# VH-VL binders against Small ribosomal subunit protein mS42: the designs that were tried, part 17

Target 1, 220 residues: Small ribosomal subunit protein mS42, of Schizosaccharomyces pombe (o74379)
Amino acid sequence: MSFQQRFARALDVGYKNFLSKDAVRNIFAYDNHLRGLVQKECKIHQTPYRVPSDLMVQSASDPARANLFNYSSQLVNHDFFFSGLISPERPSADADLGAINLKPGIDASFGSFGELKSQMVDVGNSVFGDGWLWLVYSPEKSLFSLLCTYNASNAFLWGTGFPKFRTNAIVPLLCVNLWQYAYLDDYGLNGKKMYITKWWDMINWTVVNNRFQATRIESL
Key: E = the ipSAE of ESMFold2; O = the ipSAE of OpenDDE; V2 = 0.75 times the mean of E and O plus 0.25 times the DockQ between their complexes.

## First folded at step 11 (VH-VL; framework fv_ebrasodebart)

Design q5 (from m3 with light chain S93E; at its last look DockQ between E and O 0.02; V2 from the best seeds 0.00; counts 0 for: pae O 5.0 > 2, placed apart)
Fold by OpenDDE, look of step 11:
Structure q5 (fold): chain C 220 residues (1-220), chain A 123 residues (1-123), chain B 108 residues (1-108)
Amino acid sequence: as target 1 above (220 residues)
Amino acid sequence: QIQLVQSGAEVKKPGASVKVSCKASGYTFTYYAISWVRQAPGQGLEWMGWISAYNGNTNYAQKLQGRVTMTTDTSTSTAYMELRSLRSDDTAVYYCARGPRYYDFWTGYFDVWGQGTLVTVSS
Amino acid sequence: QAVLTQPPSVSVSPGQTASITCSGDKLGDKYAYWYQQKPGQSPVLVMYQDSKRPSGIPERFSASNSGNTATLTISGTQAMDEADYYCQAWDSEDAHVVFGGGTKLTVL
């Protein structure tokens, strides 16, 4: 099932053992609102850019276009988050399944998938405010690491060495939405930890594995 | 403002090689791969391969493996496609396109295209 | 390698709804993309990730992807919509790109 199909299905039935259909619909409504805001900002700034990722990059270094950046970046983050999820009707997935190529690096970086889960849950739960938690890969270092970004910022800009976010090249592999609207409906103010815990079971490790493998593709 | 500008038309003999350039502007060059797509006269689009401007990785269509080489020059934001051992059926308009993004090689698209380069192979 | 099949041609009258299909094995499990190409011009992305519309593309353009078939729909078709349309997807095994054979849309 494609991402779009999974998301469409989630609007109808939710993500079993993760997000209710009402929670998903709320997120979807927010996403649509963001799209409207992006269009408005594009008109204000007379930008001809066509997709959120381009708008994000174009506006990232311009304080006058901060709104455009935030809205566009949040859309990119949303897509990345949801595209990394399994089917809404699947109850859970084993972290080791489909992640064969990730295992050596994950073991080397975190000790195990279980340790990775534990760290993501703990780090995510410790984040104060709205943001995103990422699993990223450094091709140069051959290491995996966790990255937390706040508000609508993301790990993609870090990887490109964007002037305001210059760092070592990294590749985002997955992320979890730590914005309150993402988990309040189903988990409440004190349910963030459980939210992240349940999110882990919804990770599509095939997608994550493909993202990782894409960084390693060479000419035959 | 985002655009890809390709080199001019080429006429080649069978067995020769051709190298087409694609200069990118208006965006962060290393953020995307450059894909090459060709179109024979009156025919459909045929994907040739892509090269990541991010890490230099390439992926070529099976049909063209061994005959095609894609390269990038990040200092000039220019991509190159070389096709060797040219045949008459290589006559086509060759397009460079922006895509995929460096992090989505499995789900990317081509949202910016060059103007095309006609390569004619004739004896 | 994955193959995407399109009808070679589709004809519609102005104001009618045009539907262009793209069929492939388990295509609904992948993202589909659509491109418009007019004579003598480069292709233009008109739909991405199954049903998303880039800015600048008219709202009359929509798309869906389910089962083995992706569909591009143009409501209220106009003369300017006359063009070749290509679907595109990825091969999930080798990260190759696959295009459909293209569909010529004629507005009569």
Scores: ipSAE 0.023, ipTM 0.624, lowest interface PAE 5.0, mean pLDDT 88
Fold by ESMFold2, look of step 11:
Structure q5 (fold): chain C 220 residues (1-220), chain A 123 residues (1-123), chain B 108 residues (1-108)
Amino acid sequence: as target 1 above (220 residues)
Amino acid sequence: QIQLVQSGAEVKKPGASVKVSCKASGYTFTYYAISWVRQAPGQGLEWMGWISAYNGNTNYAQKLQGRVTMTTDTSTSTAYMELRSLRSDDTAVYYCARGPRYYDFWTGYFDVWGQGTLVTVSS
Amino acid sequence: QAVLTQPPSVSVSPGQTASITCSGDKLGDKYAYWYQQKPGQSPVLVMYQDSKRPSGIPERFSASNSGNTATLTISGTQAMDEADYYCQAWDSEDAHVVFGGGTKLTVL
């Protein structure tokens, strides 16, 4: 299923108390435009078309394909952002158990979910320019933290010596889109703080917890 | 309890197809890929490919490209591997294994394995 | 395509240290993984990302990876360690998982 198909309800009705359907439609129109640009870049570089996450990784270290990286990374970021939201059909009820499971680690890292919220709002609002704010987990440190990435950069490849020697390796758990196109329509130029505040209420903590649980390694 | 449970042994004629299932439980299926690895009698492990339940992408070993199809059904947390145009040298134990994760799809590794499915191709 | 070469067999006395090598071109530029397979059983991950040990794997298992060689080391080898051992890496050039040919560890 395509990105548009997976989020079709949001295209129809938006995210109540967060993003109007017109704002969602504008974001998704940009996403579709980027998909066209990815196809063009694949043709230019004779790179077989694959899903954006593969193209992002393939182009990450190649300055000649910087456009392919930027477009594919932004598509990956869009997917990660929207897939972390409570859907219009399933409000906060599915998220409660995820938050309970995450609480010990969030408390240890930030003091509380309330403090995490305050930090995400404050840090996100202080970002000057376009980018993304991430909640990340460091398996090496057993610690959650915040990360800002600029433009189309992302937390998946942050600090990696791809394909190996990922110093400061981190795992992305959650992000919020801080590009102006995400909040301008509904919140205006002065409304980034309110946008992030409203976004917080839309976090699907079950999804965040499932992402966190995927960091576990099995043995035996 | 994390588990991958595979379908039972199969006996096939050359030219037929086989479809092996791999039912996952105890974890959130959509954040992982399922890899398929086979082992011919007395031989080592041979990677066949994987399918990501996260991004829907498939990655097939070049030797098998065109003969293998991998699919998932997220509603039942089940992965499938279909191998077509079977030959006698396709006789092997076929394993499914969990990995890679949604965040490290360039460092393929497999932490949980199914019990294996013996597929015998005899003329 | 990349090839990972392992010795076909390694023998060790109980209590001694076993070393199983895995050789490949620039293998140290990739993560190496190790699997144990006992007769009639599925493989089990015993080392990941060169030198990390999953929980539940005994401390006597260790591993390293540099240059062209990854090495699995089992100190204080026990009879229960008798198994086939496979190394594995990701080949970014061909986008393939590659396994070594396997090493039968015999504990005399």
Scores: ipSAE 0.556, ipTM 0.794, lowest interface PAE 1.9, mean pLDDT 88
ESMFold2 (binder alone), look of step 11: mean pLDDT 90; pTM 0.934

## First folded at step 13 (VH-VL; framework fv_ebrasodebart)

Design r1 (from q4 with heavy chain N57D; at its last fold request DockQ between E and O 0.64; V2 from the best seeds 0.00; counts 0 for: pae E 2.4 > 2)
Fold by ESMFold2, look of step 13:
Structure r1 (fold): chain C 220 residues (1-220), chain A 123 residues (1-123), chain B 108 residues (1-108)
Amino acid sequence: as target 1 above (220 residues)
Amino acid sequence: QIQLVQSGAEVKKPGASVKVSCKASGYTFTYYAISWVRQAPGQGLEWMGWISAYNGDTNYAQKLQGRVTMTTDTSTSTAYMELRSLRSDDTAVYYCARGPRYYEFWTGYFDVWGQGTLVTVSS
Amino acid sequence: QAVLTQPPSVSVSPGQTASITCSGDKLGDKYAYWYQQKPGQSPVLVMYQDSKRPSGIPERFSASNSGNTATLTISGTQAMDEADYYCQAWDSSDAHVVFGGGTKLTVL
């Protein structure tokens, strides 16, 4: 299924208590516009069209293709953001179990889920301009942390180089869209803090835990 | 125990197609890609492509573009590789392998391999 | 199109050190990975990200990657190490995986 098909119910009814259907439709209209821009950039650079994550990686170290990177990275970020939300179609039955499994690591890193919420709200609200707030995990440090990325930047390629020379390997587990187009319609200029607070209640902790489990090293 | 189990050997004529299955168990299927790698008799490993169970994204080797289709069924944790317009030089053992993870894209490694599926194309 | 070149074969006596090379343009700028394949079996990952060893792989396996060459080293080589060995890297120009041609390790 296409990205729009995967979120058809959200486009019809929005996310109750979080984003109206009109806000969701505006975000997806921008997403569709970015897809058009990616296609144009691929033609300009004689780059065969591929999925946004491939284009993001191929263009990351090429200043001549900075537009291609920005557009494709934003598409990847949109998918990650919406895929981390409780679906209006099917609330997660295992959301409580996901949070329970994460609790030891969250407690060790932040003190509690309540403290994590407080820090995400405060850090997210302090971002001046457009960007993204991420929860990330370091397998080597066994530590969760917060990361801000600005504009179209992302946590997937965060570091000094790709793929080999990235600082401290980190794995993104969830993000929240802090671009004004995400919250301005429903929350206004002064409502960013409330937007992040309402977003918190929409986190699908089953998804976050499943992403976390993909970082685990198993014995052969 | 993490495991990839593939469908049985196939014998095909030139021009036919083949669809090999790869059933995953022991991990969360939807946060990894499944890569397909083939090995002609007495030859080395040749990467064919991968499919992400996360969102259905695919990346095919250019040599095979237009002839290969990779799919997943997340409800059964199964990946499929279909190769069309078979030729005699498609005779090979076809492996599925786990990787990359959703955050590794194509830069990861293949830590779990299926047992292989022999596909013989003969006239 | 990127190419990874391995010697077709390497022979060593038991207890000696085997060295298997993998050459490619600027390979040291990429991660290298190594797989062991015994006759009739699926490949097994033996080294990843240049020099890291998965759990269950003996410490006599080590690897390095710099310049144009990655090297798999097996110290104290045993008869059970007799196998084909493949290097693997990422080719960013076509966004796909490249394997070396393979090296048959013989333990005499």
Scores: ipSAE 0.528, ipTM 0.776, lowest interface PAE 1.8, mean pLDDT 88
Fold by OpenDDE, fold request of step 16:
Structure r1 (fold): chain C 220 residues (1-220), chain A 123 residues (1-123), chain B 108 residues (1-108)
Amino acid sequence: as target 1 above (220 residues)
Amino acid sequence: QIQLVQSGAEVKKPGASVKVSCKASGYTFTYYAISWVRQAPGQGLEWMGWISAYNGDTNYAQKLQGRVTMTTDTSTSTAYMELRSLRSDDTAVYYCARGPRYYEFWTGYFDVWGQGTLVTVSS
Amino acid sequence: QAVLTQPPSVSVSPGQTASITCSGDKLGDKYAYWYQQKPGQSPVLVMYQDSKRPSGIPERFSASNSGNTATLTISGTQAMDEADYYCQAWDSSDAHVVFGGGTKLTVL
C-alpha cells in the first residue's frame, strides 16, 4: 500500500482541529512532487529506483547525491509524521492514553507528559528555519530526549560514520513537521506555536508506545 | 510466546507458483519487517528479501527480482511470500523471520524464526 | 556482491574452546550477527551487533569483530553446542543481507 493510499481518509476529511483537508492535500501534493524529484535524481545518478528509506540511507554520506538524500529523507519524515497521528475523525487524544510503557521514562526524563508538551511546543516554536522536532529514546541511557533536525535531516540517521562507531545511538519515536508548508495554510506565518499545540492533541500515543516497545529485546 | 507459524509443506510442478504464509503472534506486528530466507537441501542460508509491516516497503534479492512478491496483512498479523515460475532448484525449506525493526534500516538481525516450510519442485 | 567466508567445519572436544571465523571485506566496519542451526530445526540468533548476547543464550557464547574477521567463540563447549553456525552481515552496496556459508561444529 502506497503512502497516499494509507492516508486516503486524511485526504478526504483532513484532521479535525488540526489540519484541514485542503492543507493535507497541499502537503500530499508536495509529497508527490518530492517522489517525482526522487525519480529524476535516480536517473541522474544511474541508481535504480527504490523505496525512499533505501535511497535515503544509500545517499546519506555522498555529497554528490545531496538532492537524492534530501528528497528521500523528507519522504521518510512525512511517512513517520503522519503515521504517528490518530485517526482524522478522532477529536483529541490524551497523552496518558496508550502510553503506559512510556510514562516511567517520560516522567524520569521530563517530569511529566505536561512538561514534555510544554517543552516540545517551546522548542519547536523557537526553531528558526525549516526542520523537524523529534522525541527520541536512548536504549543505552534509558532516557528520552528532544532532538531538532534542520531541513530534511532526521533522527534515523543522526550522527556521522558507521553505526557501530556512533556514541549517541537514538531511536525516533515521534516527530512534528516544522516546515512552513506544514502549517501555513491553516495557521499562517505566526501560527507555528498554535500548530504544534494542536499537533500534540493529534498524537497517537499507542503508536509511540509500540515504537518504544519495538526497541526492547525479548528473551529468545 | 513470540512466534512465527508458517503454512504446511508444498509440492509443485515446474512453472507453477507457491504462496507461503507466516502468522506472527506475541508481539506488535506493525513495527518489524518480515524477512524470508530459504535453505536448499544440505546447503546454507539464502536471503530472499523482506517486507516492512510498518509501511509496506519491500526489498528483494536480485536473483529473485520479478519472481517473488512479499505481502502482509496487518489485520491478521500474517506475512505472505509468493514465488512464481518455480524451478527444481527452488526446492528448499523456506523460513520467515522477524526483523529488521522499523528504525534499523540497513542494520538488523533476525531474532525470531518460523518453523520452516518445505517446498518441493518436481516433474 | 559481498561474500562472507567461513570454514566448512570445526571440531572440538567437550570442555574445550571452539572458535568459528567469518571473513569479509571490511567486515569489522559493520555489525556481524551469528545464528545456530541444529539438524531439522530453524536457525536461532546467538549473537548480535558483533558481541551482544540475546537473553537465553549461555554466557559461554561470545563474539568479536575487527578488521576483516568476525569470530564466534564458545568456551567450555558442550555436546548440545554441536550445530551449524552462520554469520550474517549487510552488503552496503545494495542493502542486501548476506550469510556466510556456514560452519559445522562437531563436539567429539
Scores: ipSAE 0.829, ipTM 0.924, lowest interface PAE 0.6, mean pLDDT 94
ESMFold2 (binder alone), look of step 13: mean pLDDT 90; pTM 0.928
OpenDDE, look of step 13: ipSAE 0.580; ipTM 0.862
ESMFold2, look of step 14: ipSAE 0.403; ipTM 0.748
ESMFold2 (binder alone), look of step 14: mean pLDDT 90; pTM 0.934
OpenDDE, look of step 14: ipSAE 0.775; ipTM 0.903
ESMFold2, fold request of step 16: ipSAE 0.344, 0.364, 0.481; ipTM 0.729, 0.739, 0.785
ESMFold2 (binder alone), fold request of step 16: mean pLDDT 90, 90, 90; pTM 0.932, 0.934, 0.935
OpenDDE, fold request of step 16: ipSAE 0.005, 0.824; ipTM 0.546, 0.921

Design r2 (from q4 with light chain K52E; at its last look DockQ between E and O 0.03; V2 from the best seeds 0.00; counts 0 for: pae E 15.6 > 2, placed apart)
Fold by ESMFold2, look of step 13:
Structure r2 (fold): chain C 220 residues (1-220), chain A 123 residues (1-123), chain B 108 residues (1-108)
Amino acid sequence: as target 1 above (220 residues)
Amino acid sequence: QIQLVQSGAEVKKPGASVKVSCKASGYTFTYYAISWVRQAPGQGLEWMGWISAYNGNTNYAQKLQGRVTMTTDTSTSTAYMELRSLRSDDTAVYYCARGPRYYEFWTGYFDVWGQGTLVTVSS
Amino acid sequence: QAVLTQPPSVSVSPGQTASITCSGDKLGDKYAYWYQQKPGQSPVLVMYQDSERPSGIPERFSASNSGNTATLTISGTQAMDEADYYCQAWDSSDAHVVFGGGTKLTVL
């Protein structure tokens, strides 16, 4: 199913109490624009067009294709962000079960979900410029933590030699888009704190827990 | 059985204050918000504000900002609403109502209501 | 600040369908909620999240929310449905609660 098909309801009605349908449509319009830029970069560099995640990995270590990386990474980040949100139609009792399963690890890492919320809001609001805030898990330390990435950078390649001179093994579980285009329409330039606060209540903790459980299996 | 039980009716003079209590039972108090809603005689519902029992955060209606204080006592599962500098147009039935769980806070709706507390402000 | 507008009254005959509207700018972008209040009683939640019915509310109650209008519908209206009905939403800009002005349903 295509990206737009998977989020057709959000494009129709938005995310109640978080993002209006106009804001969602504007984010997706930018996503579509980036897809056009990816095609152009593929022609420039004679790179066969593939899905954004493949293009992101291929271009990560190639400075000559930095634009291709930036555009494809942002597309992957958009998918991860929207896939982590509660359905526009309903809150889910399944989200409660995910949070219950995560509680021991969240408590050990942050003290509580309330402390995690406070830290995500404060850290996210303190990011100067554009970027992404991530909840990540370190299998080696058995701890959750927060990670900021700047511009189009991401947590998917963290610890794989990208960025240069970093080899940490972490797994991203959740992100929030801190680029101005994500919050400007509904919250304004001075509304980033409220945007992150509203986003917190939209987290699908079942999805976060599923991502967490999958990474534990992969880490053997 | 989920219940919100409020303190009794009060008669006040203009300029006084009133503090209404709302004792919750039958659920985990710290997982939910409590809203306060008032209704003047023959009038509709007017939202006053809410308080999260999870972290103590409050939001007050702009009309009442500076005159209202909402608190909770988690050890007794009780929410309080204090309205100061009372005027005759503050005469109303004051309701407490349970909001959604802490992770649904921004989708606020009120599934359980207290019985109401009549506050009469007269000279 | 946001405003939710309801008709002040609606009258129906027993057994007929009653429709109560609630209008607000971009209301369909938000969840709408409905409360019933009988004289001398506390409000009771009758519909939540646009179209969901709490346990214990009769199936003759239904609701929808799209565009600028939410609608509460009572099919097969009974005398016991005679009450005031309020819609409610959030104001997303300041996390405040907004109630409609209320609609008196009369069953004649």
Scores: ipSAE 0.005, ipTM 0.436, lowest interface PAE 15.6, mean pLDDT 84
Fold by OpenDDE, look of step 13:
Structure r2 (fold): chain C 220 residues (1-220), chain A 123 residues (1-123), chain B 108 residues (1-108)
Amino acid sequence: as target 1 above (220 residues)
Amino acid sequence: QIQLVQSGAEVKKPGASVKVSCKASGYTFTYYAISWVRQAPGQGLEWMGWISAYNGNTNYAQKLQGRVTMTTDTSTSTAYMELRSLRSDDTAVYYCARGPRYYEFWTGYFDVWGQGTLVTVSS
Amino acid sequence: QAVLTQPPSVSVSPGQTASITCSGDKLGDKYAYWYQQKPGQSPVLVMYQDSERPSGIPERFSASNSGNTATLTISGTQAMDEADYYCQAWDSSDAHVVFGGGTKLTVL
């Protein structure tokens, strides 16, 4: 089964041991709602509809287009989040599998994948309010780090995560959704830590590795 | 001025292959998938599959598995659809259409269409 | 594989409201999209996400979803609306796209 097929399957079966199908459907219903809002904002601002990533970049510096930015950015974040997950039916993933190219940098930056996990879980759990936690790579420093963004803000504004927006500051490789709607359905108000813990096992490290490798391509 | 421009009509013999091109312009090519849809004379629309111009991932209709290959050339913003082992019932107008990025919004809709390419398969 | 069922034809007089239905298994859990196709032309997206109109589509076009049936509604139907209409949905089981059989709308 292809990645796309597995991704599509999430609507029917959820992500096993991570998110129920109801939770997934709720999130993607929200995405569709956001899309509608983006369309409305485009009309308001007489801006042709574009992909969320383009709209995000276009509206990022314009306070008058704050809604457009937020809605678009959140869509980008959601896409990035879910596209980084393994098959919905897979119970867990091995961080070492497919992450060979990441290992030296992760070791240098965090000590180990285990330490990275621990830090992401702890930092994510400590975040107050809605936002996103990112693993980012600095091509300049050749190091990985964690970045927390609040609300709909994302790491792409500072990096090369999307083809059109190229900087050498940071490159997002993965993220976890820390918005309450992302975990309340399955984990409750006090389940944030567990949610992040379970998320870790659902990371598609092949995708993450590819994103990392892409940074090297862009640097050429 | 977003548009998809397809290659011209083709006439093929049974058993032959056809490769239709779809040139995209007016938008960032790599941000969207390209889908292919065909329509036999007097019939409805039939989805054939799509390819992501971003990562090259493909998804083909089951009935066409093994006979169809979709590719993209990002340098020229062109998508290609090759259909092999042609038969008479492959006679149709073939459309390329712009699809979503991956499965953004859990949708597979097409907001921009090519003009269509008639492929006639006859002995 | 998923199947979307449409009536083969619908007829309306000018100014009347046309309704075209599209039924499918679990369609209520998915979004439906609608396309208009006139003879010799490429399909045109007229509705997305059940009830959203793309830019340039007249307000007389609307759509809804109830149960496992999506409905495209054209109020104040005009002669120019005569066309084939196709519903489309995403099959989550195999990530395929499915089209309905199409409905020929005739404006009498």
Scores: ipSAE 0.015, ipTM 0.538, lowest interface PAE 7.5, mean pLDDT 87
ESMFold2 (binder alone), look of step 13: mean pLDDT 90; pTM 0.931

